# VHH binders against 5'-3' exonuclease (pol): the designs that were tried, part 31

Target 1, 302 residues: 5'-3' exonuclease (pol), of Buchnera aphidicola subsp. Baizongia pistaciae (q89ad1)
Amino acid sequence: MIIYKKNVNYLLIDGTSYLYRAYYAFLKFKNNFNKPCGAIYGMLNMLRSMLLKYPYSNIVVIFDSPQKTFRNELFIPYKKNRPKMPNDLKEQILPIHHIIKHIGIPIISIPHVEADDIIGTLATKLYKKKYFILISTNDKDLAQLVNIHIHVLIGTSNIVLDESKVKKKYGIIPKLIPDLLGLMGDNSDNIPGVPTVGKKTALILLKTFGSLENIYNNIEKIPKCLIKKAKTIYNNLHTYKKLAFLSQKLATIKTDINVNITTKKIKMLPPCTTEISNFFLHYKFYNWNKLLKQGLWLKNCK
Short names: E, the ipSAE of ESMFold2; O, the ipSAE of OpenDDE; V2, 0.75 times the mean of E and O plus 0.25 times the DockQ between their complexes.

## First folded at step 12 (VHH; framework vhh_6fv0_2)

Design k3 (from g1 with W100Y Y101W E108T; at its last look DockQ between E and O 0.53; V2 from the best seeds 0.00; counts 0 for: pae E 2.6 > 2)
Fold by OpenDDE, look of step 12:
Structure k3 (fold): chain B 302 residues (1-302), chain A 124 residues (1-124)
Amino acid sequence: as target 1 above (302 residues)
Amino acid sequence: QVQLQESGGGLVQPGGSLRLSCAASGFTFDDYEMSWVRQAPEKGLEWVSTISYSGSTIYYKDSVKGRFTVSRDNAKNTLYLQMNSLKPEDAAQYYCARGYWFYDSSGTWTFDLRGQGTQVTVSS
């Protein structure tokens, strides 16, 4: 098990990302009562892993709210391609919240605010206080938050993205990721981008001009390597200028959400082992219960 | 307007029973977990119970287990709390709350929506 950094002050977990990952990873996982509990199991498994890897870090789990956000208002088709949460997953939300609470991990969910924006805001605030922040998520778009004090752990790969790795992976620096997505779009979130402008073209333009804004400031200047498609690119950029900037805005994680959460309030509480044990027994997680009783399940030494 | 309205509180003797109701409006009721919380004089907000969107999962505070029963009628957008064998220590303002306990934008453990409450008094 590779531990990235021992001096991670805060580990911000994208709970929604974890939830869906867990759900699909353990889709067939049912308890003795034939109730779906794969998301619960998977979530706990991932959280346990993080607790073990980062025993001295402050861990926070952030979830989406069910309410519409500014992005929905700004662009109606935003994430409309996403299926509704299955009922069997929906039913597992309460148990997950319940067990996380008793593990002692603070949960943050803000109405009408996406988890990403909460994460962005918290990370930024903590960054300003000179803390080192690790964000754990399956959403690669959070890489836009990466800087010298904010890194992103992506998926199960245990790959931690710093600025160098982001540049290598995306071909662009973290702060330009929204610009990139503004140009090429993001199908996952149903962000349109500029028609016919793909990743390659977008990267060339951004590398050449440095930003979406500067691309449009120089829209009449097409790089030589794009000369064969210059007319098409120009026409599309021109025609869909508003859409490009809208897409950029949609892809930009907010870092200035009105969140009055202080570092003092973001703290882990001592785990309630009795409730955790009861929970494990209820779901027939006997192996985990055994480990818990042995003091081997939770490694929170903070 | 999104709102919760509690009712059913009152004065009962020790050992008595009350049934609280919470009427929800302005949002999709069955999209949310629902909770009961209470606050006694000079005490902080205390969690009592939470019920999942379908009612299939329920959690209680230890001190109320076996005495209180939470339920919901999604067709009526109503949350219920049957309180039996009431004790003096159960006396409090009872609130209906949407969701589960978490940090909100204020940085405190709370719920995203809470009603005005209904008073429960237990006295001989």
Scores: ipSAE 0.733, ipTM 0.884, lowest interface PAE 0.7, mean pLDDT 91
Fold by ESMFold2, look of step 12:
Structure k3 (fold): chain B 302 residues (1-302), chain A 124 residues (1-124)
Amino acid sequence: as target 1 above (302 residues)
Amino acid sequence: QVQLQESGGGLVQPGGSLRLSCAASGFTFDDYEMSWVRQAPEKGLEWVSTISYSGSTIYYKDSVKGRFTVSRDNAKNTLYLQMNSLKPEDAAQYYCARGYWFYDSSGTWTFDLRGQGTQVTVSS
């Protein structure tokens, strides 16, 4: 008999999310030539933690492309409020890709495709093959992907969110998260929503009518609802209908991107310990090099 | 128009040297990691080297370490590959490539832009 820590077949890591978290957690971390290496250290620390926690899972790291996507064509301000990547983080990207490769973890990045859409597509394909998937990310919007076989870790929490926990945490079932964002918007992504509709109002409307589409099919009933400023909300929903559905579309993760990614292509490889050791010595990660030589730094399950 | 144009290929004796160049146009060259990849007849693309956007970090395929040197001149929007001590197995079409690794467990590399390539032939 084999006993697993959670029945997780694939662990999909939002690499861009991890990269920024590592960078800002270790801003003052520098190598022996006084060059920043905190993103490298933090990324490796988080990946090692996942390798140890999920020794039987196949881990895949997914990165964003800097190229414009279909969302930028639909709505020019989309994510325009995001700052430019700092130069000293940009310098750490190549070393991070290099070490992840030699650890044996596959990296996926597709030009003109957001990491969220790659994750959504891959998780859906694996789910259809009856695999159990865990997604690790800082992006709460990925909670929309949660179902019986797809679970999510968001942010620094160690609590795995299933459908029930997503509903408790966000007030709505996973599949309605794009509808919620279609109404209330999302300031972090510059997704506008409907003016004057905040989270409380959006949740009442969605709980009453079931979906964004059903809200609009029943728009004449809204002035009689027990919500604050019902007539103002009715007028704004009517006036900004196109904006609501645009916002929903921007917030909806694609699950059907045309990519030829098979389970063979995302299978982890054995680590290249000589290259990992050279990397650790270069960055003066001497304690990690000792652990690596002792077979204690990482585990690979066949 | 976004372009990469390789040059400098040719016929060389084993042990000889060649210097390849790649001229970039139509995009901000300094914003991108740049790579050299190669393809021998009836083989897939093989990664050779990658250089960071500033040139401060460089990685090489094991079989070319110590023999090949990649460099970039961001003022001229040009990527270079100095190839020394050439071997018959180095014979290939060499491509300059921009951007992001697509890596899977089969060792496949995909890039969003590459040039026409330049042929390197090593006489045996």
Scores: ipSAE 0.416, ipTM 0.765, lowest interface PAE 2.6, mean pLDDT 84
ESMFold2 (binder alone), look of step 12: mean pLDDT 78; pTM 0.779

Design k4 (from g1 with Y101F F102Y E108T T110E; at its last look DockQ between E and O 0.78; V2 from the best seeds 0.00; counts 0 for: pae E 3.1 > 2)
Fold by OpenDDE, look of step 12:
Structure k4 (fold): chain B 302 residues (1-302), chain A 124 residues (1-124)
Amino acid sequence: as target 1 above (302 residues)
Amino acid sequence: QVQLQESGGGLVQPGGSLRLSCAASGFTFDDYEMSWVRQAPEKGLEWVSTISYSGSTIYYKDSVKGRFTVSRDNAKNTLYLQMNSLKPEDAAQYYCARGWFYYDSSGTWEFDLRGQGTQVTVSS
């Protein structure tokens, strides 16, 4: 088992990301009652893995809420391209919350607030207290939060992004990722960006001028390497200036959400082994129940 | 306006029964898990039961298992709590709550919406 860092104080898990990953990974996974439980199984499998890998870390699972957020208000098409959560997945949410609770992991889901913004805010607060934070997510956009005390674990890979790796992967420092997305857009979230400005062009501009704001402060100065498209780039930047900044704003993870989240509230509790066992038996996770009884399923030294 | 309105509370003798109802309005009812919580005098808010979106999954507080039954009618935007074999300890203000806010290390449940409540009194 590969452990990234022994002194990870807090592991912030993007629960929504985990949920979808689990759901699709175990789509055919059904119990004897023909009830969909693949997301439950997958979620637990991933969480167990994290508990084993980071036995001394405080783990928090953060979920999206079903309510609209400020981004929906700012830009109506925001994430409109995403399908609604399937009903069979939706029905697995309560059990997942239930079992996570009994495992002793705190859960955060705030109405009208995206998980990313909760993660950003929490990470920032913890950072200020000189803790080391690892964020586990499949959403690479969270890389914008990376600094000396905040790293991002991407997907099922053991790849942890620090500042150097983010720069290598994106071609830009973490703090400029929103600027990059403001220019090139983000199709996954239906963020428009500036038309005809792709990743390459955006990177050149950001490397040249240092920020989205500074690009516009120098909009008449197109780099020589872009001279063949200079007129088009200029016209589009000029025409879609508001859209660029809106896109940047949409792509920017908030770090200052006004919520009462304290370290005390995100402390792990001792697991309720009896309830966990009952849960496993209910869903016919017999192998896990056996491991649980043997003290081998849940490894948390706190 | 988004709101929850409880009804059905009252005075019953020990061993009696009550059926509480919660009428939801102003939001898509079947998009939310629903819960019953209660608060007795000089006590904190206590979780009683939660039911999933379609009602396929239900959880109860241990002390009410076998006596209370939660259900929902999504077509009517209504949540129910059938309370049988009521005990004096069940006396409280009962609230309908929408969905999940978060669970913290203190064991406190937070909800984004809660009704005004309905009073349940159990006395001989």
Scores: ipSAE 0.474, ipTM 0.787, lowest interface PAE 1.3, mean pLDDT 90
Fold by ESMFold2, look of step 12:
Structure k4 (fold): chain B 302 residues (1-302), chain A 124 residues (1-124)
Amino acid sequence: as target 1 above (302 residues)
Amino acid sequence: QVQLQESGGGLVQPGGSLRLSCAASGFTFDDYEMSWVRQAPEKGLEWVSTISYSGSTIYYKDSVKGRFTVSRDNAKNTLYLQMNSLKPEDAAQYYCARGWFYYDSSGTWEFDLRGQGTQVTVSS
């Protein structure tokens, strides 16, 4: 029995997160010129999986821009300790964009705008038009966008996260994820949070008071029996209040980016099978070229 | 300041050749894929070619493949377009463009920076 995923109108793919996943999954994969092509192969493999699983969904791939964003202006250390993109991954980007175009999937990248904010804005616009949206990403922070009609697929999980599953997995409802990060920080993005406040303490505070704002409006009412080392936590919450709210702001995905991206602009085009075949032959993806010529590479049912 | 400056355009006969140059300044040139685009009078922008940051991968529009050659010299921050066997339909204002290859479903080509262009005219 084939179970079609007909309830997803738009599938928004975090292309940068897919790119890195593909690269590290296939580090040793090389083409006939002994040049790395594992990111190309892995990216195509993941995209094909999504095309087959969601054959009725309009798929869009979103990439980060290399330029600085408003977050870099707000907080200079934001993401500064992230490693530079490896040169052999960087060399694979243009071929990846080229093949995604010929498959007929629109690509969006906006200078000075993070992919998260493009995804957040598109998902919100489409949600307001009563569409059902799935976001596919490795970035757990995108779970903050989940609501009744916006769901996420994080990492290699086959489990689509709705509101209840986000709460089970992360301990809080989606809309409080920025508040959680405002308290505990995020080492990978250099988001500082409040010193000594970890995930456990942050969850207790948020479950008790409901928001970062409410925690601070009621800071003197924090019962010491709820939190071990309450004196240290209280002092740090007080001392680092500005940092907590800066961290929350850095972690909040924008949903109101002023861009002219209409439903018409993100509609998929028919695949150009001649160009896809030429690409597969160039990279010696012969099994995929055979499937393509049989009409089986892009469709689950022939 | 960030700038792209095209040069090398001119008037040629059909079958002739021209070499365009694009000098880049104010940014790290070898961090970017670079493209050539063109615009004929009263027509939209048309993509011509794109070259990867190292020059290792190059894509051409089908109608220019085999006649045009893109190259770059990252030490000199310069992008080149060698145009051979020029046809009347190649006549246009030619721009070099910096940035990510953007493709929306409307067929619009979007780049984050391009120069003022250089005119290529192919006479009968």
Scores: ipSAE 0.391, ipTM 0.760, lowest interface PAE 3.1, mean pLDDT 84
ESMFold2 (binder alone), look of step 12: mean pLDDT 80; pTM 0.804

Design k5 (from g1 with G99A E108T; at its last look DockQ between E and O 0.80; V2 from the best seeds 0.00; counts 0 for: pae E 2.8 > 2)
Fold by ESMFold2, look of step 12:
Structure k5 (fold): chain B 302 residues (1-302), chain A 124 residues (1-124)
Amino acid sequence: as target 1 above (302 residues)
Amino acid sequence: QVQLQESGGGLVQPGGSLRLSCAASGFTFDDYEMSWVRQAPEKGLEWVSTISYSGSTIYYKDSVKGRFTVSRDNAKNTLYLQMNSLKPEDAAQYYCARAWYFYDSSGTWTFDLRGQGTQVTVSS
């Protein structure tokens, strides 16, 4: 465990998922002017936890931006049912960005690019440079990025998912998660999949043929004895072939976004303790300010 | 078409005041944090101030704090910079910018949209 934490070179944090979790966990917190500040507190609490757990890792926080992405152009209903950000959470974003800067953690947000694709591209680039990467997120779809040196923490779990644990949890190896979603869809992202094909059927097909492409190349060989309603499934696979591959494309995280982000540009900076203290005093985080002055709030990485 | 258009620059004596404005069009203005950035001759871009979506939170560069006031009118899609007690060191081309966060090893903000700018000159 301690050896594992020493070996994690980069910790990539899905900042948008942290933001929403912090907001809803701490709805009652307000600042000096009776304004909500629970997202600020919760975000700092989660980031501090990661800084303490991974003191040798270079931490990077990635946020979504409000602009449309290529997925919205490909499929208009994509994520249309997602609730809009509450106004009182939206008002906490600038203070959150500012304190993360003073802690010395780099923030990445790219217009027209989903955070998932930034994370996927950065993790892949760092992996190719032989670094070990941990991704922390609430988005289960990021498990598709897992390989020998890219691992994920999902939600509140303390269990780091490697390749084996992803296969146990999802029933399929990480690289086939987009193929699984291409068949079964994803209601939360409004990704359609193939009608009547659920998780059980999709897993049987992928276990048998190894990929969405191979399923369709061998559609006449579908194991009808292993699949209930096999005639209906066969007909729907035929009828909705284009939808299956669209769904796979929507679910596939890009790892090759054309953005020039070097390891030098994402290096953590020394914290600005004076500005952090002023921030804590402003928001009445007095216990944290005491810990900060004692050198117990952060482990300062030289 | 997404645009930012600055105005209100000019020539001012030291200690004087100017009010800059920035008209935004082609995007939902109140979805974005907005910034003022400046560039003096032969120098790089320097961050001046950033204001939150609603205007409720504002951060300033230390050298302008207390002298400059940023505000926004979301109904008019307009960003303002009131500059008081101007110094010769404040002379620059001033730009409004839609903030985009990428912090390099120097800790500077990055911006995804910037206007053409308006010139502020301070001389006796």
Scores: ipSAE 0.420, ipTM 0.776, lowest interface PAE 2.8, mean pLDDT 84
Fold by OpenDDE, look of step 12:
Structure k5 (fold): chain B 302 residues (1-302), chain A 124 residues (1-124)
Amino acid sequence: as target 1 above (302 residues)
Amino acid sequence: QVQLQESGGGLVQPGGSLRLSCAASGFTFDDYEMSWVRQAPEKGLEWVSTISYSGSTIYYKDSVKGRFTVSRDNAKNTLYLQMNSLKPEDAAQYYCARAWYFYDSSGTWTFDLRGQGTQVTVSS
């Protein structure tokens, strides 16, 4: 197993991202109980992988809440294009929480707060304490958090984004990702952006002017390379200025949520092997139970 | 406004039974896992049981397993706790809560308590 960095102090896992990935990856996974358990299995599989890869890291799993957030209040259409969580997935959440708890991994889910904002806030707090943080997620938008002490592991690709890689991938530095999304929008989250301003145009503008704010401070100065569309770009930027900034705000991960999350609260606990075993037996994860009994399933030596 | 109203508590002898109810309003009941928690005098809040959205998954505190049964009626927006073979140690103020919480290293769950609770007293 290739470990990215031996000195990863904290691994922040986007639990919601993991949940959906697990659910779809193991959609056909059924045990003899005829109960949906694919998401449970998949989630555990991914978590086990992380525990094995980062045996000395503090792991925290962060989940979304079902409640509306400030983004819903700011922009009603926000994420309205996303379907509701399937019932068979929804029913797997409690077991997942249960087993994660007994594995000894802290779980954070805060009402009215998105997981991304919790991750952003926690990462920032830990950053200030000079810890190295790895964020594991399938959401590339979290790349905006990347700096010298915060890296992002994307999906199952084992690709870790540092500042250099973010710049290569997005064409801009991490802190400008919200600006980029403010301009071009984000369809996945139903963030509108500025009409007719695509990724290419947005990148050119950001590279030229350095920020969304500075673009608008210089809105009459369209780069020469955009001259053919200059009038259209200008008109749209002008007309949809409020929308651009709203989109930027929606795309910006909060790093200052007023929640009492301390390092003490996110410390891993020793695993309860008895409960884990019972859980595996209940769901007929016999192979895992065997490994557990052999001391081979859970490799967290903290 | 989210409201939870517990009822069904009372005085029973050891070995007796009670059935608690929790009436929920002000939110979509079936969108939430539900929990029972209790607080004895001079003790902290203690988790008792959690039930999934449809009731397909249930977890209990070890000390109440086999004696307590949690259930829910989503059509009635009601959560239940059947308590059998009650012991003096079960005496507490019982609360129902939406089970959207986080777990920290202290081993404490944070519950969204809204109701006044219902008192369970077990005495000979």
Scores: ipSAE 0.660, ipTM 0.859, lowest interface PAE 0.9, mean pLDDT 90
ESMFold2 (binder alone), look of step 12: mean pLDDT 80; pTM 0.802

Design k6 (from g1 with G99P E108T T110E; at its last fold request DockQ between E and O 0.89; V2 from the best seeds 0.00; counts 0 for: pae E 3.1 > 2, unsure alone 64.9 < 65)
Fold by OpenDDE, look of step 12:
Order: structure tokens, then C-alpha cells, then sequence
Structure k6 (fold): chain B 302 residues (1-302), chain A 124 residues (1-124)
């Protein structure tokens, strides 16, 4: 088992990302009553892995809420291309919350706030207190949060993104990721960006001028940098300036959500082994129950 | 307007039964898990039960297991709590609540929506 860093104070888990990953990974996983439970199993499997890898870290699981967010208000098409959560997955959420609770892991889901913004806000607060934060997610956009004290573990990989790795992967520093997405868009979230401006063009512009704002401050200089499509790029940048900044805003993770999240509130609790056992038996996770009884399932040193 | 309205409370003798109802309006009822909570005089808010979207999963407070039954009718946008074998300790203001999942070190859930409540009194 590869441990990235022994001194991870806080592990912030993108629960929604985990949920979907678990769901699709274990689609065929059903209990004896043919009830879908693959997401439950998968979620627990991943959480267990994290508990084992980071036994001294405070773990927090953050989920999306079903309510609309400020992004929906700003841009109606935002994430409209995403299918609704399947009912069989939706039904697994309560059990997942239930078991996570009894494992002793704090859960955060705030109405009208995306998990990413909660993560961003919490990470920022913890950063200010000089803690080291690891964010576990399958969403690469969270790389924008990366700095000396905040790293991102990409879901299925053991790859941890620090600032150097973000630069290598994206071609730009973490703080410019929203700028990049503002220019090129993000299809996954249905963020439009600037028409005809792709990743390559966006990177050239950002490398040249340093920010989206500075690109527009120097928009008259663009034809000199991109000769073959300079006119088109210039026209599009000019025409879709508002859209570029809107896209940037949509792609920017909030770090200042007004929520009372303190270190005290996100403290892990001792696990309730009896409830966990009952849960395992209910879902026929017999092997895990055996391990639990042996003290081998949970490796939480707190 | 998003709202929850409880009904069905009253005075019963120990061992008696009550059925509480909660009418939901202003939101898509079947998109939300629902909970019952209660507050006795001079006590804090206490979680009683939570039911999943379709009702396939239900959790109860230990002290009410076997006596209380939560159910829902999504077609009617209504949440129910059948309370049997009522005890004096069950006397409280009962609230229907839509959960806001912030489980912290206090060990309590929060709720983003709660009704006005219905009073349950258990007395001989």
C-alpha cells in the first residue's frame, strides 16, 4: 500500500465523486434480495482504503446537495447535459450516510452548495491554519486548489498532484486552471468558453499574458502571437468577453462559502462497531464483518 | 413556498397510539429523504427516524424501534409516523424535516427545512 505522505492532517474526500465511481464499478453487485448495493460496497471499499492509507489523518466526506446552486442561476445550461442520478443509486445514499456516520467520519452536504466549493472553502480554512490537506477526487478541476499545503489525489490512481505535477499535466499553474477553462470551456460541466478557442490556443494566450484578465487587457496584441488564426481569435475573444469571464467564474471553485465549518466540527468520532457490524450483516458483507470482529477492518488510530 | 406541515398529534395514555402526518409542498417530495425529529420540553432536538426517497431504507432511533413506523406516500407528498405503545418519554413536539446532511462531532444531523410541529402528549 503506497502512502503518499505520512503527515496529511486532513483528507477531504469528494463523496459524490466516490459515489459515482463506486456505483459504476459495482453495477452487478446486488444483495440476496436483488437490491442494488454496489455503490454502498464500493464506497465503503474506497473509504476503507483511505482509512488504511491515512490512519492518522482526519477524514471528511463531502457530498453535493440536490438543490440548485449559484452556478445554475448564473448559467442555466450549467451541467444540464448530465443525466439525473439513477434511482437505484439514489436509494443507496441514505445507507451510505448511515454507515459513514457510524464509522465516525464527518459528512458535509450543504444545500445549494456544490461539494467542490465546500472542499475549496474547507481546504482554504485549514490551509490558513497551516495544516496539510489532501483532496481525494476524480474531478481534475479541483487541481486549481493545489498549493504548497493542498494536494489532490486523483481517484483511481495513486497519483498525487502537487504544483509541479499540475504544471506538467495542465501546462499552467493551478491558479490559472479556471482561466484556462474560461477560454476553452468545459464540456463535462457544459461550460461554454470562447468559441474556436481550444486548449492549445488558450494555453498559448495564458502563457503569453499570464491571466484571462491580462489577455483582455492586451487583446490588441493577440494578432502578433497567433498569426494564422489571429483575426478569428481576436474577434471571438472580443465578441465573447462576457462569456469568457462567466465561464471562468463557473469554473472557479469557491473558497469563501459562508458556512460555519470549524476544525472541531469535522473531528472524527470513534467508530460504532456494533452498528457497523449490523450494517455488514444486513448487506451480507460477511467477510468485512469477520475482519471487523478481528479488529482488522478499520485502522483508525484516532 | 417550500413548507412542511405536521398533523395528528394529541393526548394519549401510555400504551396508546398516534399517527402523525406531514404534508410537503413547494418542492419535489420524492427527491428528498425525509426525517422525523422531536423536541421534549427543556431538551434538545432529537432524531427519531429517516426514510429514503422511495421508502426502501428506513432508520430509527433505538428507543423507538419496534414501536414506531415511518412511511411515505410520494404521490400524496406525505410523510407518516405511526407511533404505537407510546411512553411518557415519547412526549414531545414532533417535526417533519428535510435533512441537511452535516454530521459533525456533535453527532447530530441538521435540517434545512422543518415544519411547525405537532404536539404529542402522553399522560395517564
Amino acid sequence: as target 1 above (302 residues)
Amino acid sequence: QVQLQESGGGLVQPGGSLRLSCAASGFTFDDYEMSWVRQAPEKGLEWVSTISYSGSTIYYKDSVKGRFTVSRDNAKNTLYLQMNSLKPEDAAQYYCARPWYFYDSSGTWEFDLRGQGTQVTVSS
Scores: ipSAE 0.823, ipTM 0.920, lowest interface PAE 0.6, mean pLDDT 92
Fold by ESMFold2, look of step 12:
Structure k6 (fold): chain B 302 residues (1-302), chain A 124 residues (1-124)
Amino acid sequence: as target 1 above (302 residues)
Amino acid sequence: QVQLQESGGGLVQPGGSLRLSCAASGFTFDDYEMSWVRQAPEKGLEWVSTISYSGSTIYYKDSVKGRFTVSRDNAKNTLYLQMNSLKPEDAAQYYCARPWYFYDSSGTWEFDLRGQGTQVTVSS
């Protein structure tokens, strides 16, 4: 495993993906008033792990907002297949924001803007300033942001993905991930892609032609002997060209959203130990409160 | 389209009480955390309290804790602030808001103010 403890300047955390993972990992965890607090506990557990692993990094947590985005305007079915957030998870959000603030970690959420686009924009701005950025998320689509200074941790993996590892894991270079999704679609976000074109076919086409645009500029040269059901796929590529490029656009993370977020505005603050202790006592996190009072909760233990 | 309408302000003596209301329309009220903020003359916005989606969790500024109570009625799309034991320092224009979670190095939330506010004046 490769650990970037000393040379990661910024750690950008996909807070919404952390929230859902914490929630489903700790469904039975409730406080004394029979209110769910498993997402609170799980979120803190994951954030503490990152704070301990990356003690010299400036950590920022980014959340989605509930408002519609430009993608909903472009394609009405976008993400409509997703269930509404469970009510017992919704009730844990304010406490989670409260404790993250008192730990001293900045939170970003912007109305009408997806967290992915905030992460993409912030990572790009920091990259241009020659910083090293690590993004932690459950969303495989953020791998498109990887370059020489931007790396990604996806899911529960502790393996940091650079450009080479993204290519080995996904079969293409990071910048072509939107092209891949333009062809194969993404059922989780209700992104259509081209009917009958799956991952295997999309990879063959992209490896052959280099981009979605080049595939369509060379559509008569498609290597039919390498593609199963080639006649159906050729016809669908032709018929659904506009849908392929719409899907690519939906899958492309913005790196230029119009926000005034400066390095000064996202600097971590010192933790407020009194407020953290009150929080831990309220939720009956007594072992963590003991560690906090000993100065060990935010430090590596022996 | 999004509207927040504050009411219930007025003149009160020190130690008195007021109940503020905020009528919300143009959005799904129970999808949002809601905040009370206030602004005294020649001062910036000051956060007072934030209440969760259902009202199950509430945080207060230290100086108002124990004196102020926030509640919400999601069936009526209404946010309330019960202010007891009012002090001259509580005099301000009071606004209800949907908080943003963007904040600067101070760790302060940003607020989505949509109404004119309601004036609270404390005189003795």
Scores: ipSAE 0.456, ipTM 0.793, lowest interface PAE 2.8, mean pLDDT 85
ESMFold2 (binder alone), look of step 12: mean pLDDT 77; pTM 0.769
ESMFold2, fold request of step 13: ipSAE 0.398, 0.245, 0.400; ipTM 0.769, 0.681, 0.771
ESMFold2 (binder alone), fold request of step 13: mean pLDDT 76, 77, 77; pTM 0.748, 0.767, 0.764
OpenDDE, fold request of step 13: ipSAE 0.788, 0.787, 0.776; ipTM 0.904, 0.903, 0.899

